# Miniprotein binders against q9k998, part 18

Target 1, 230 residues: q9k998
Amino acid sequence: MAKEPLIRVLLIEDDPMVQEVNRMFVEKLSGFTIVGTTATGEEGMVKTRELQPDLILLDIFMPKQDGLSFIKQIREQYIDVDIIAVTAANDTKTIKTLLRYGVMDYLVKPFTFERLKAALTQYEEMFRKMQKEAELSQDSLDEMIKQKQAQANMDDLPKGLHAHTLQQVIERLEELDEPKSAEEIGRDVGLARVTVRRYLNYLESVGQVEMDLTYGSIGRPIQTYKLKQG
Below, E stands for the ipSAE of ESMFold2; O stands for the ipSAE of OpenDDE; V2 stands for 0.75 times the mean of E and O plus 0.25 times the DockQ between their complexes.

## First folded at step 9 (miniprotein)

Design c3 (at its last look DockQ between E and O 0.55; V2 from the best seeds 0.68)
Fold by OpenDDE base, look of step 9:
Structure c3 (fold): chain B 230 residues (1-230), chain A 90 residues (1-90)
Amino acid sequence: as target 1 above (230 residues)
Amino acid sequence: TPEVEDLIDRLEKAIDLLEEKLERAEENPDDPEKVKRMAWVIIMLASLIRYLAEEAKSNPDDPEAVQRLKDLAERIRDLAKKIKELVKRS
């Protein structure tokens, strides 16, 4: 099997220690290679033109250059490069601006290796799909968008929830004609009741799921769950 | 694997540098932003060490790598305690 070409990554990070940790994280993943590193957005622009990376991992909060201005310059020059943003701030204004500039994902500092691995794995899946297919079907596009939405929801997920598992729970809830218990949903998706309940409680807290109390014959109320009909 | 050994060597160097920087910050607590950045690096390094330690447990063919990763996990935990104390004093 011809080895698929490695995804070429440029790192832009002003802190040498953070840059080295990001390097270690990316190099641990077999699908990626770091083709360069820079400490400034100005140098980053030079290296982007020189190296033509597939992906930039960009720190937005560099002291000398607003990472938003860097992304704007990349887009104004029609440079075909994907950007994953790294941010110290979770302010909604910055995040909305990043999303408008078409970043692939955003990581809030501090992020774990597992969080970066999830972002890069999802990016690789998209990258490889786009490389193999000259045209995407609506279904293929919807899957990619769902994966992006699931990943964006992961950053807002409480500790110990996973987007893949959340998606499985949502898909099962979409198929329900009637409200079901966490135990029933758990059996259907192959998960423990306690695990499924954590996802259902999250979905309830964000207003996507409605919880009802069903009184069975055994006198204990059973919590049942359904998607909120919009 | 040589790749894991190289990564462990780089982790050791990163922790050594953090220890030196933390000692300097304890002597001169003037930059809360430096302390914050060090705290981030500690969290990030701790995550990679945990991941590598779980991989190494699943393939116990390198007992030396397992021990080195345990030692790094202890060192990074001690740094995490020290930096939490420093942040509380700032």
Scores: ipSAE 0.742, ipTM 0.906, lowest interface PAE 0.6, mean pLDDT 85
Fold by ESMFold2, look of step 9:
Structure c3 (fold): chain B 230 residues (1-230), chain A 90 residues (1-90)
Amino acid sequence: as target 1 above (230 residues)
Amino acid sequence: TPEVEDLIDRLEKAIDLLEEKLERAEENPDDPEKVKRMAWVIIMLASLIRYLAEEAKSNPDDPEAVQRLKDLAERIRDLAKKIKELVKRS
């Protein structure tokens, strides 16, 4: 019954023809709106801060600025935005790098409208579930956790999480002498706080990680995480 | 529908531009990366044209949209043949 707000997309693509095709693809889908387009990573950083998009569709092979450098800057600066990467490369090294930076999906050029529709439909499903989860009461959250635990007996990771990135987060947690915040863990492994938080939430939901509240010099508590002992 | 008609208009403009760029590339091939990107655009446009054509054939039919999309599909097929030949020359 309730109308869902449109997912706000920033396109970063240097080729005007590819840019227009991507715009047509995205605008054909009812849940999305293009809030901006830019041809360079430098303009992309400015527009990301200015427009605060939900999602960036990023071409990682741009002549003036490498798209991997753009993702790195986003993550190092802890900018809270999801990224779907568009790549010409299908090699394992490039894909592993994209996964380490926590992209939601990657599309290998040339891709069809059907492939982009599938990626964005999957993203929209996850986006809407996370939005509804944020609105839940404590009792509703408890029931949702019980349902998620039942689903966790299945083999697959939740959509939007990648095994390689999960491994990185687990490895860092194994190295800790004391609990650390999602921000600290992200800084250490080169992942955004938002990305690390999603993996930590998953790990907590399956019983592998403990969350605690740690008080600093300021009165506001900070959430810290460690591997569950035993 | 107005949104479908807008997409068809934009597809036509994109194909017009692509035909111009490919003609120049056939006469003076100077950047194989640009030829490769045109090939990508052709494949991507073809997929959207196919999707819209199938959608337009659904009930209720839109025979005008179907015919426009069929015409654009033919132009895309011609471009695909030309780009394949151009890639072989380079």
Scores: ipSAE 0.719, ipTM 0.885, lowest interface PAE 0.9, mean pLDDT 81
ESMFold2 (binder alone), look of step 9: mean pLDDT 78; pTM 0.732

Design c4 (at its last look DockQ between E and O 0.47; V2 from the best seeds 0.65)
Fold by ESMFold2, look of step 9:
Structure c4 (fold): chain B 230 residues (1-230), chain A 90 residues (1-90)
Amino acid sequence: as target 1 above (230 residues)
Amino acid sequence: TPEVEDLIDRLEKAIDLLEEKLERAEENPDDPEKVKRLAWVIIMLASLIRYLAEEAKSNPDDPEAVQRLKDLAERIRDLAKKFKELVKRS
């Protein structure tokens, strides 16, 4: 009998004692396994590519590499991984930045086991639902189209996302003949860049959207998005 | 429950280390980063011990696990008191 595969977690935390406590917290939860731990964001990037975790529990305040920079690099390099951020600060600017980069949740140190359990339980429920929908797609493509699978999926959105708004973003993406930035898509659907990026990150996390980096002549690369083909 | 026993063993080792680090911090109280991290660890460990104790009480009785968790809860409470004393003296 095949049981649900464990969610593979990478811990990125510079303090060895806090790291061990986080490990104990995660290992208490039956749906998760720790595949690696690192003390810096630089090591975290290497381990993320090497181990391909499903989820990263990331300490934002690390001396060697800023955790916000780590998240940006993950997104810029098209690495498909979810992030729950851990921070010592609760200031509005940090929180806004985390939300812009589409983290699944954020925790302020010190946090209780109950708070981490709540975050990981919510994540696991979402993760398992996405697995089931992927299995249905592989089992019968013709029946999936007939059964209106997309309508049921819209009701299982993460906190802070709304089904009507998600549909607007999807419909705009379906109309594109080229990948477009979150800012361009946001102007088209009447949403702020930060808001539309949250929907795009969700769509990317569930495998419906591809994100590319577009290099201009002068400036930094721009993130562009399109629906995944197939 | 071998998984619970392993976790209790690790909690005990973590508390042993925390007791050592608190004693060291009492000798060098002008390190605010170490003091902050001790507070974090005390709070986080206390929450896990509390959770495990309630879980053990709710399952078929395991008096050894319940007693070990009660002993760890007392040790973490003592650490919290010593930590408060350390902060007061700063």
Scores: ipSAE 0.672, ipTM 0.862, lowest interface PAE 1.0, mean pLDDT 79
Fold by OpenDDE base, look of step 9:
Structure c4 (fold): chain B 230 residues (1-230), chain A 90 residues (1-90)
Amino acid sequence: as target 1 above (230 residues)
Amino acid sequence: TPEVEDLIDRLEKAIDLLEEKLERAEENPDDPEKVKRLAWVIIMLASLIRYLAEEAKSNPDDPEAVQRLKDLAERIRDLAKKFKELVKRS
């Protein structure tokens, strides 16, 4: 089978340490390759034209250039590139503007590897589908739009998470006097450890849960979870 | 795998740099934005280390990688503790 071409990614991030972590995250995924990195939106515009990436991972809070202005310039020039926005802001005004500019997804800093992996996996599914199909059925479009809307609605849970199950996990976490493992929480709510861990990772990614590592007697660290006290 | 070993080497370097930056921040606490960025990096690195450690547990063929990832998990946890202490003193 012909090896599917890797998705070409440009990273735009002013902090070299955050840029390196983002590089490590993207390079861990087999469907992607980083074709360039920039520390500014101005250099990012130059490299976008030069490298013609499929995807830009864009920090919108760079000190020298508003990332919103960068996205606007990309769209005004009809550059055919997808954008995933990285943001330190969770303000509704910025998010609404990003959605209007047609970003594929947005990640709130700090984000986990699992959250980026979820974003990039969904992007890859869409990218590959559009590459293979000259025409999309209404059902295929609805699936793609639902995936985008599920990411665009702050209230919408990542694919494979359910609001009722999230609520059960939250309610159980609210009752905890001490941090518990995903296995213990799973037993308490009647869910598999792996399932509960997906909900806990989500809650960690949105800043509602804190994870701690407890070393048991056998030298394996156990992850324990509790709600962040506001 | 060589790919995992390279990634572990890059994680070690990132943690070394993070330790140095945290020590500097303890000496000069005047930039809350720098401190915030360090916290983000700690969270992000910790997530990748956890993911790699879970993968390595599922494929026990590289005991050295498993041990290196454990050591990194300890180091990043200690940095997270130091960071929390720094924020409480500020």
Scores: ipSAE 0.745, ipTM 0.906, lowest interface PAE 0.5, mean pLDDT 84
ESMFold2 (binder alone), look of step 9: mean pLDDT 74; pTM 0.673

Design c5 (at its last look DockQ between E and O 0.48; V2 from the best seeds 0.67)
Fold by ESMFold2, look of step 9:
Structure c5 (fold): chain B 230 residues (1-230), chain A 90 residues (1-90)
Amino acid sequence: as target 1 above (230 residues)
Amino acid sequence: TPELEDLIDRLEKAIDLLEEKLERAEENPDDPEKVKRLAWVIIMLASLIRYLAEEAKSNPDDPEAVQRLKDLAERIRDLAKKIKELVKRS
């Protein structure tokens, strides 16, 4: 249901007929788009920098160039791109080498559409999970910046409030485990109740403090204050 | 649909090329690597044609596309027979 951007794929395959089949296979799958095709690893390196694909489908054993050399260059240059290898070889040495280079999957030619669909479906699931984790991390960073911006607005305080005194009140509020009254907070920071209440009212007005009415066993409710937990 | 029609057109062109290349390989069968590549492409295309045909049977709203896929499936089966025979000659 989420609006997900297409996964951008670069094909590196020297045989034009195999390349066209791979293109048809990928384009049949929703969630993917082919942003380029190349016939050599050297051209593939150039296109990788130019197009910045998310995924490369790479033929390892091209007749004129060794695709393993391409993978080595990608990793040595710290280019952050995922690779699914396509190989004619099914020997243990080649497969172990591909895994050591951190390919996401490998396909032995000839492979069926169903095999490629399975590999790309698995990749898409992982890709979407990684995007969600990165998005959440960015939201956390943005929230930190929002809190710093709220702190930076202390220079436009109402007349009669001082930045140093406001900071003292904020520091005391950060130490609280439970909401406390203005009188209690004032005793802790050495300020009169009415003075502290002016600062607390300001902090409430800008959304940093929550005021609540706390009813005791008998009598009048008590106004208590605590930092808003978001 | 336009998307499926385009894919079928590309399959047809790929099969046209396969038929041409196989005919040349039959006339000059001295490159087993060329034959192996043709066999790879035949297997891969057959799998996509099979997938599309099965999908079309499940939701047939374009009888022209279904018929074209059936025709392509027959052509790819014929190619598979020819490539199998070519492999036996060696």
Scores: ipSAE 0.698, ipTM 0.879, lowest interface PAE 1.0, mean pLDDT 80
Fold by OpenDDE base, look of step 9:
Structure c5 (fold): chain B 230 residues (1-230), chain A 90 residues (1-90)
Amino acid sequence: as target 1 above (230 residues)
Amino acid sequence: TPELEDLIDRLEKAIDLLEEKLERAEENPDDPEKVKRLAWVIIMLASLIRYLAEEAKSNPDDPEAVQRLKDLAERIRDLAKKIKELVKRS
């Protein structure tokens, strides 16, 4: 099987420690390669033209240059590059501006490896789909838009929850005839127990899931979850 | 794997540098933004270490890597305690 080409990533981050951690995160993923790193948006613009990356991971709160101005310059020059924004702020004005500039995703600092992995996995799925298909069906577009809108509607999700993953958990819960543990649900959807439990706790907090305590033979109560019947 | 060993070596270096920066921040507590940045790095590193530790448990073929990841998890936990105390004093 022809090895699919790695997605070429440029990192733009002023803090060398954060840059190294982001490098370790991206390099842990087999679909990606880092082709360059910069500490400024000015250098980032030079490297974007030189290296022609597929993706930029951009810190928008770098000193001296507004990351929003960088994205604007990229778009004004019709440079064909995708951008994932990294932000220290969760202010609605900045987020709305990022969405208007067509960023693929945004990550609020501090973010976990799992959160970056989810963002990059979704990006890779989209990237590979667009490489294979010269034309997208309406259903394929709707899936991609739902993934993007699921990412955009994640503004209402607690930090570290993903709407795609939330949807997978909900879909699995809809198929349940009986309440299941976070471990069982996690096994069914290919997620760690701890990850699924965060989604289940969210769904419980918004009144969509009911949690019950089952006492197994080993004396520790097991939390089981089901959808609330409306 | 050589890739995992290299990544563990890079994590050790990152934690060493983080310890040095935290010590300097404890000596000069007047930069709350620096303390915040260090706290972010701790959270990020701790997430990667946890992920690698769970992967290593699933494939116990490298007991040395498992032990190194445990040691890193302890070190980063201790740093997380120190930074929380520093944030409370600021």
Scores: ipSAE 0.757, ipTM 0.913, lowest interface PAE 0.5, mean pLDDT 85
ESMFold2 (binder alone), look of step 9: mean pLDDT 78; pTM 0.727

Design c6 (at its last look DockQ between E and O 0.39; V2 from the best seeds 0.65)
Fold by ESMFold2, look of step 9:
Structure c6 (fold): chain B 230 residues (1-230), chain A 90 residues (1-90)
Amino acid sequence: as target 1 above (230 residues)
Amino acid sequence: TPEVEDLIDRLEKAIDLLEEKLERAEENPDDPEKVKRLAWVIIMLASLIRYLAEEAKSNPDDPEAVQRLKDLAERIRDLAQKISELVQRS
């Protein structure tokens, strides 16, 4: 069957030893793959566009570039990538800034493997849920296309029906605020009851019109018609 | 497994490098930022070693991996003591 795609991770960290530790941490976890590592935010911007990762693990406190500036650039350019921030600072001002820019999580150095595992596990759960929702949206779109294709092609009308007249009947049905009889609809469009019923029967057969019986205080029930809501 | 063995090899190389860098920092202790980053790496690696050791003992039981990780844990503990002493001297 189909295999779940790996979550593609870009690491941005200037210290080679910390970078290698982060590589080992991420690579220990199934479901993730490292597609690149960079030592600067500038290189990180280039690699983000080139590699199109799903997730960036970003060290905020890089000496050559402020990591907050990197996040700002990502958001200003509308680059669709998730970010987990790594920071040496645990002050409320920095954390509020990270949250304003929509990071998925933040880790304060030094952090344990267990803490990173928890953050990535939570991220993976969200990632898989959102991926499944996107697939369902595609299936819903495909079903809508199938239904539209099954609705009448105006060029393939039954013998004895004309496209212009059918359109007139449809337009009248669109104007109704309550169901009406074939006689009432026919009177409004200038057609005999028998003629209008042929069009209404066709529209009902292709699923565009609902027929119902209405009962008055006296008299026989009357067949009434209205457009079926989508 | 090969994946666990590869991680243990990489941990050993990282600890070799840490020992080298800490020795140089002890000889020339002028950069507190460098010492802080060494301390971070020591703490982070210790957590991974601990995690792998517990994993190797419980499922599956791999006594060779457990012994290698135990040896690495002793080396990282020694590094942690040395870095603590270096920080106090500054």
Scores: ipSAE 0.715, ipTM 0.883, lowest interface PAE 0.9, mean pLDDT 80
Fold by OpenDDE base, look of step 9:
Structure c6 (fold): chain B 230 residues (1-230), chain A 90 residues (1-90)
Amino acid sequence: as target 1 above (230 residues)
Amino acid sequence: TPEVEDLIDRLEKAIDLLEEKLERAEENPDDPEKVKRLAWVIIMLASLIRYLAEEAKSNPDDPEAVQRLKDLAERIRDLAQKISELVQRS
């Protein structure tokens, strides 16, 4: 089978350490290659024109340039590039602006490897579909829009999570007066610790769960979980 | 695999740098934003280490990689503890 061409990614992140972690995350995925990295949106514009990436992973809270202004410039210049936004803010105003500028997805810092993998896997599915099909059927468009809306609506569970099981985990978390371990929550809902941890990590990634580290008597930190009080 | 070994080497270097930055933050606690950024990096690295550790358990042919990932998981946990204590003091 002809090796499908790798999706070309530009990273724009001002923190070198966060940039390296994002690099490790993207490079762990076989469908992607990093063609460049920049620490500023200005350099990012230069590299976007030079490298012509398929995808930009953009930190929108860079101290020197508003990432929203970067996206605006990309769209005003009709540069054919997809953008996944990385944000430290979950404010509705910023999110609505990002959606208006047609970002593919947005990731709230801190995000897990699994959350980025989910975003990039869905992007790859869309990218490959559009590459193979000169014309999309309504059903194909509806699936792509649903996948995009489903990621934008925190309601679509990553592959291998089930809505009914998520609801059981949420219902159990709603009943908690105190933060509990994944093992305790798993016991209460009849699920394996590893399974419950996947749901808890998802809920944490979407900002619905807070993880605390409690130190038991034996010096091993235990991860405990509770719902974020809105 | 050579790819996993390279990634483990990069994780070790990232954790070494985190330890150094955290020590500096403990000495100069006046920048809550730096502490927050370090906490984010810890969470992100911990997620990748967990993922790699689960992959390595599914392929027991590299016991050295499994042990290195366990050691990294312990180190990142210790850093998570230290930063949690630092955030509570701020």
Scores: ipSAE 0.751, ipTM 0.910, lowest interface PAE 0.5, mean pLDDT 84
ESMFold2 (binder alone), look of step 9: mean pLDDT 78; pTM 0.732

Design c7 (at its last look DockQ between E and O 0.62; V2 from the best seeds 0.70)
Fold by OpenDDE base, look of step 9:
Structure c7 (fold): chain B 230 residues (1-230), chain A 86 residues (1-86)
Amino acid sequence: as target 1 above (230 residues)
Amino acid sequence: TPEVEDLIDRLEKAIDLLEEKLERAEEGDPEKVKRLAWVIIMLASLIRYLAEEAKSGDPEAVQRLKDLAERIRDLAKKIKELVKRS
């Protein structure tokens, strides 16, 4: 089997320790190779043109350069490169700006190896799919977008919500024929009612879950939850 | 594997440098302390991953990863104390 070509990664990070850790993280993954590293966006622009990487892992909060300006410059020059942004900020304004510039993903500092692995694995799946398919079906596009949205939704989780637990709640909601209470869902997934309710409230706030009020026999309205049928 | 051994050697060097930087970290540079805290969290994650992967592997590599995990935990305690004083 022809060894699939490694994804060529450029790292742009001003902190040499963080850069080395990012290097160790990427090099642990078999689908990737680091073709260069830079400490500035200016040098990063030079190396992007020289090396023509497939992917840039970009720190957008470098002290001397606005990483948003770098992304803007890349896009204005029509350089065909994907960008995963690394950010110290989780503010909605920055995230919306990154999304508008067409970043593939964003990682909030500090990120774990597992989080980077998830981002890069998802990127690799997309990258390989686009290499194999000259044309993408709507279903294939929808899957890729859903994966991106699922990952974005996992990273934008409010403090004290975890992606794996969110996924467990979603999976349980997908199996529901009828709307259930937070208590019932909590029993089914092995979580406290209060914990599940936080996830359900989050899912409601992002429009993935609808809440209904059922009046049980005891006169107190019970909140029931189901997935929104889009 | 030689790849895991090389990675453990790089982790040891990174922790050595982190220890040195933390010893020099003055209570007056919260941004530096914050960056060091990030590095600790990141390194700890990789060490945990490698330790889990190595459970069926070379006992020496497992022991080295355990020692690194202890070192990084101690650094994490030190930096938490620094952050509380800042």
Scores: ipSAE 0.740, ipTM 0.907, lowest interface PAE 0.6, mean pLDDT 85
Fold by ESMFold2, look of step 9:
Structure c7 (fold): chain B 230 residues (1-230), chain A 86 residues (1-86)
Amino acid sequence: as target 1 above (230 residues)
Amino acid sequence: TPEVEDLIDRLEKAIDLLEEKLERAEEGDPEKVKRLAWVIIMLASLIRYLAEEAKSGDPEAVQRLKDLAERIRDLAKKIKELVKRS
């Protein structure tokens, strides 16, 4: 769509005619833009750093520099770029090597426009999914920062509550991987059940803690507490 | 459309270059001939795709693409003859 950024593609291909055909193929597809073309892996490495492409369409079999060596360098240097390989070889050894280096797809020359379209369409679906997940992770971090900032006003405590003790309860709640009872939290913090419940009730009243009922295999349901995350 | 016209122009230039390289092709250089055959196959696939897309509303583009397809078929015949002689 117009509101999604174009996927930025670098072409690495030593044969000028094949390079031009690949350019025409990619430029026919919406969702993609070519940010550079190179004829060698050496130039490709420089352009990868300069242009920061999302995807490299790489010819594996170049006469002066093996494309497998290029992929190896990319991975060893932890450069965050996806690669679709183009190869003249269709043998199991070559394909296994490409897969071990984590290429997104491979195309055997000669390939049709339809084959490249299929590969890039599949890649775009994965690219958009990963981009969406990254955006959600950033929002989660922002919410965590807001919650930490809200705790900075500990001087507004009701009588009978102490800032140091409240901080201990908050720190224990931050470390929980599941909701826990007032008794469990108190045990870890060194407070009696009734005392820690007073702190938990305060935290609930100011919107930092949720209370829930947890049903076990047997026995009464137990009031459990966790930090409010959303 | 303008984007289809640009692709057709580039296809013509690529075919012009193929025809020139084919006239200079030497018997006994099978790797060079193989690369020309690759490009012919790849260009043919794009020409077919564009022609099918253009049938819905661009008869001028369809005609240009048909003309290019004929040139590609002629190149394929010449490549086939070069492979037979090698």
Scores: ipSAE 0.704, ipTM 0.883, lowest interface PAE 1.0, mean pLDDT 80
ESMFold2 (binder alone), look of step 9: mean pLDDT 79; pTM 0.747

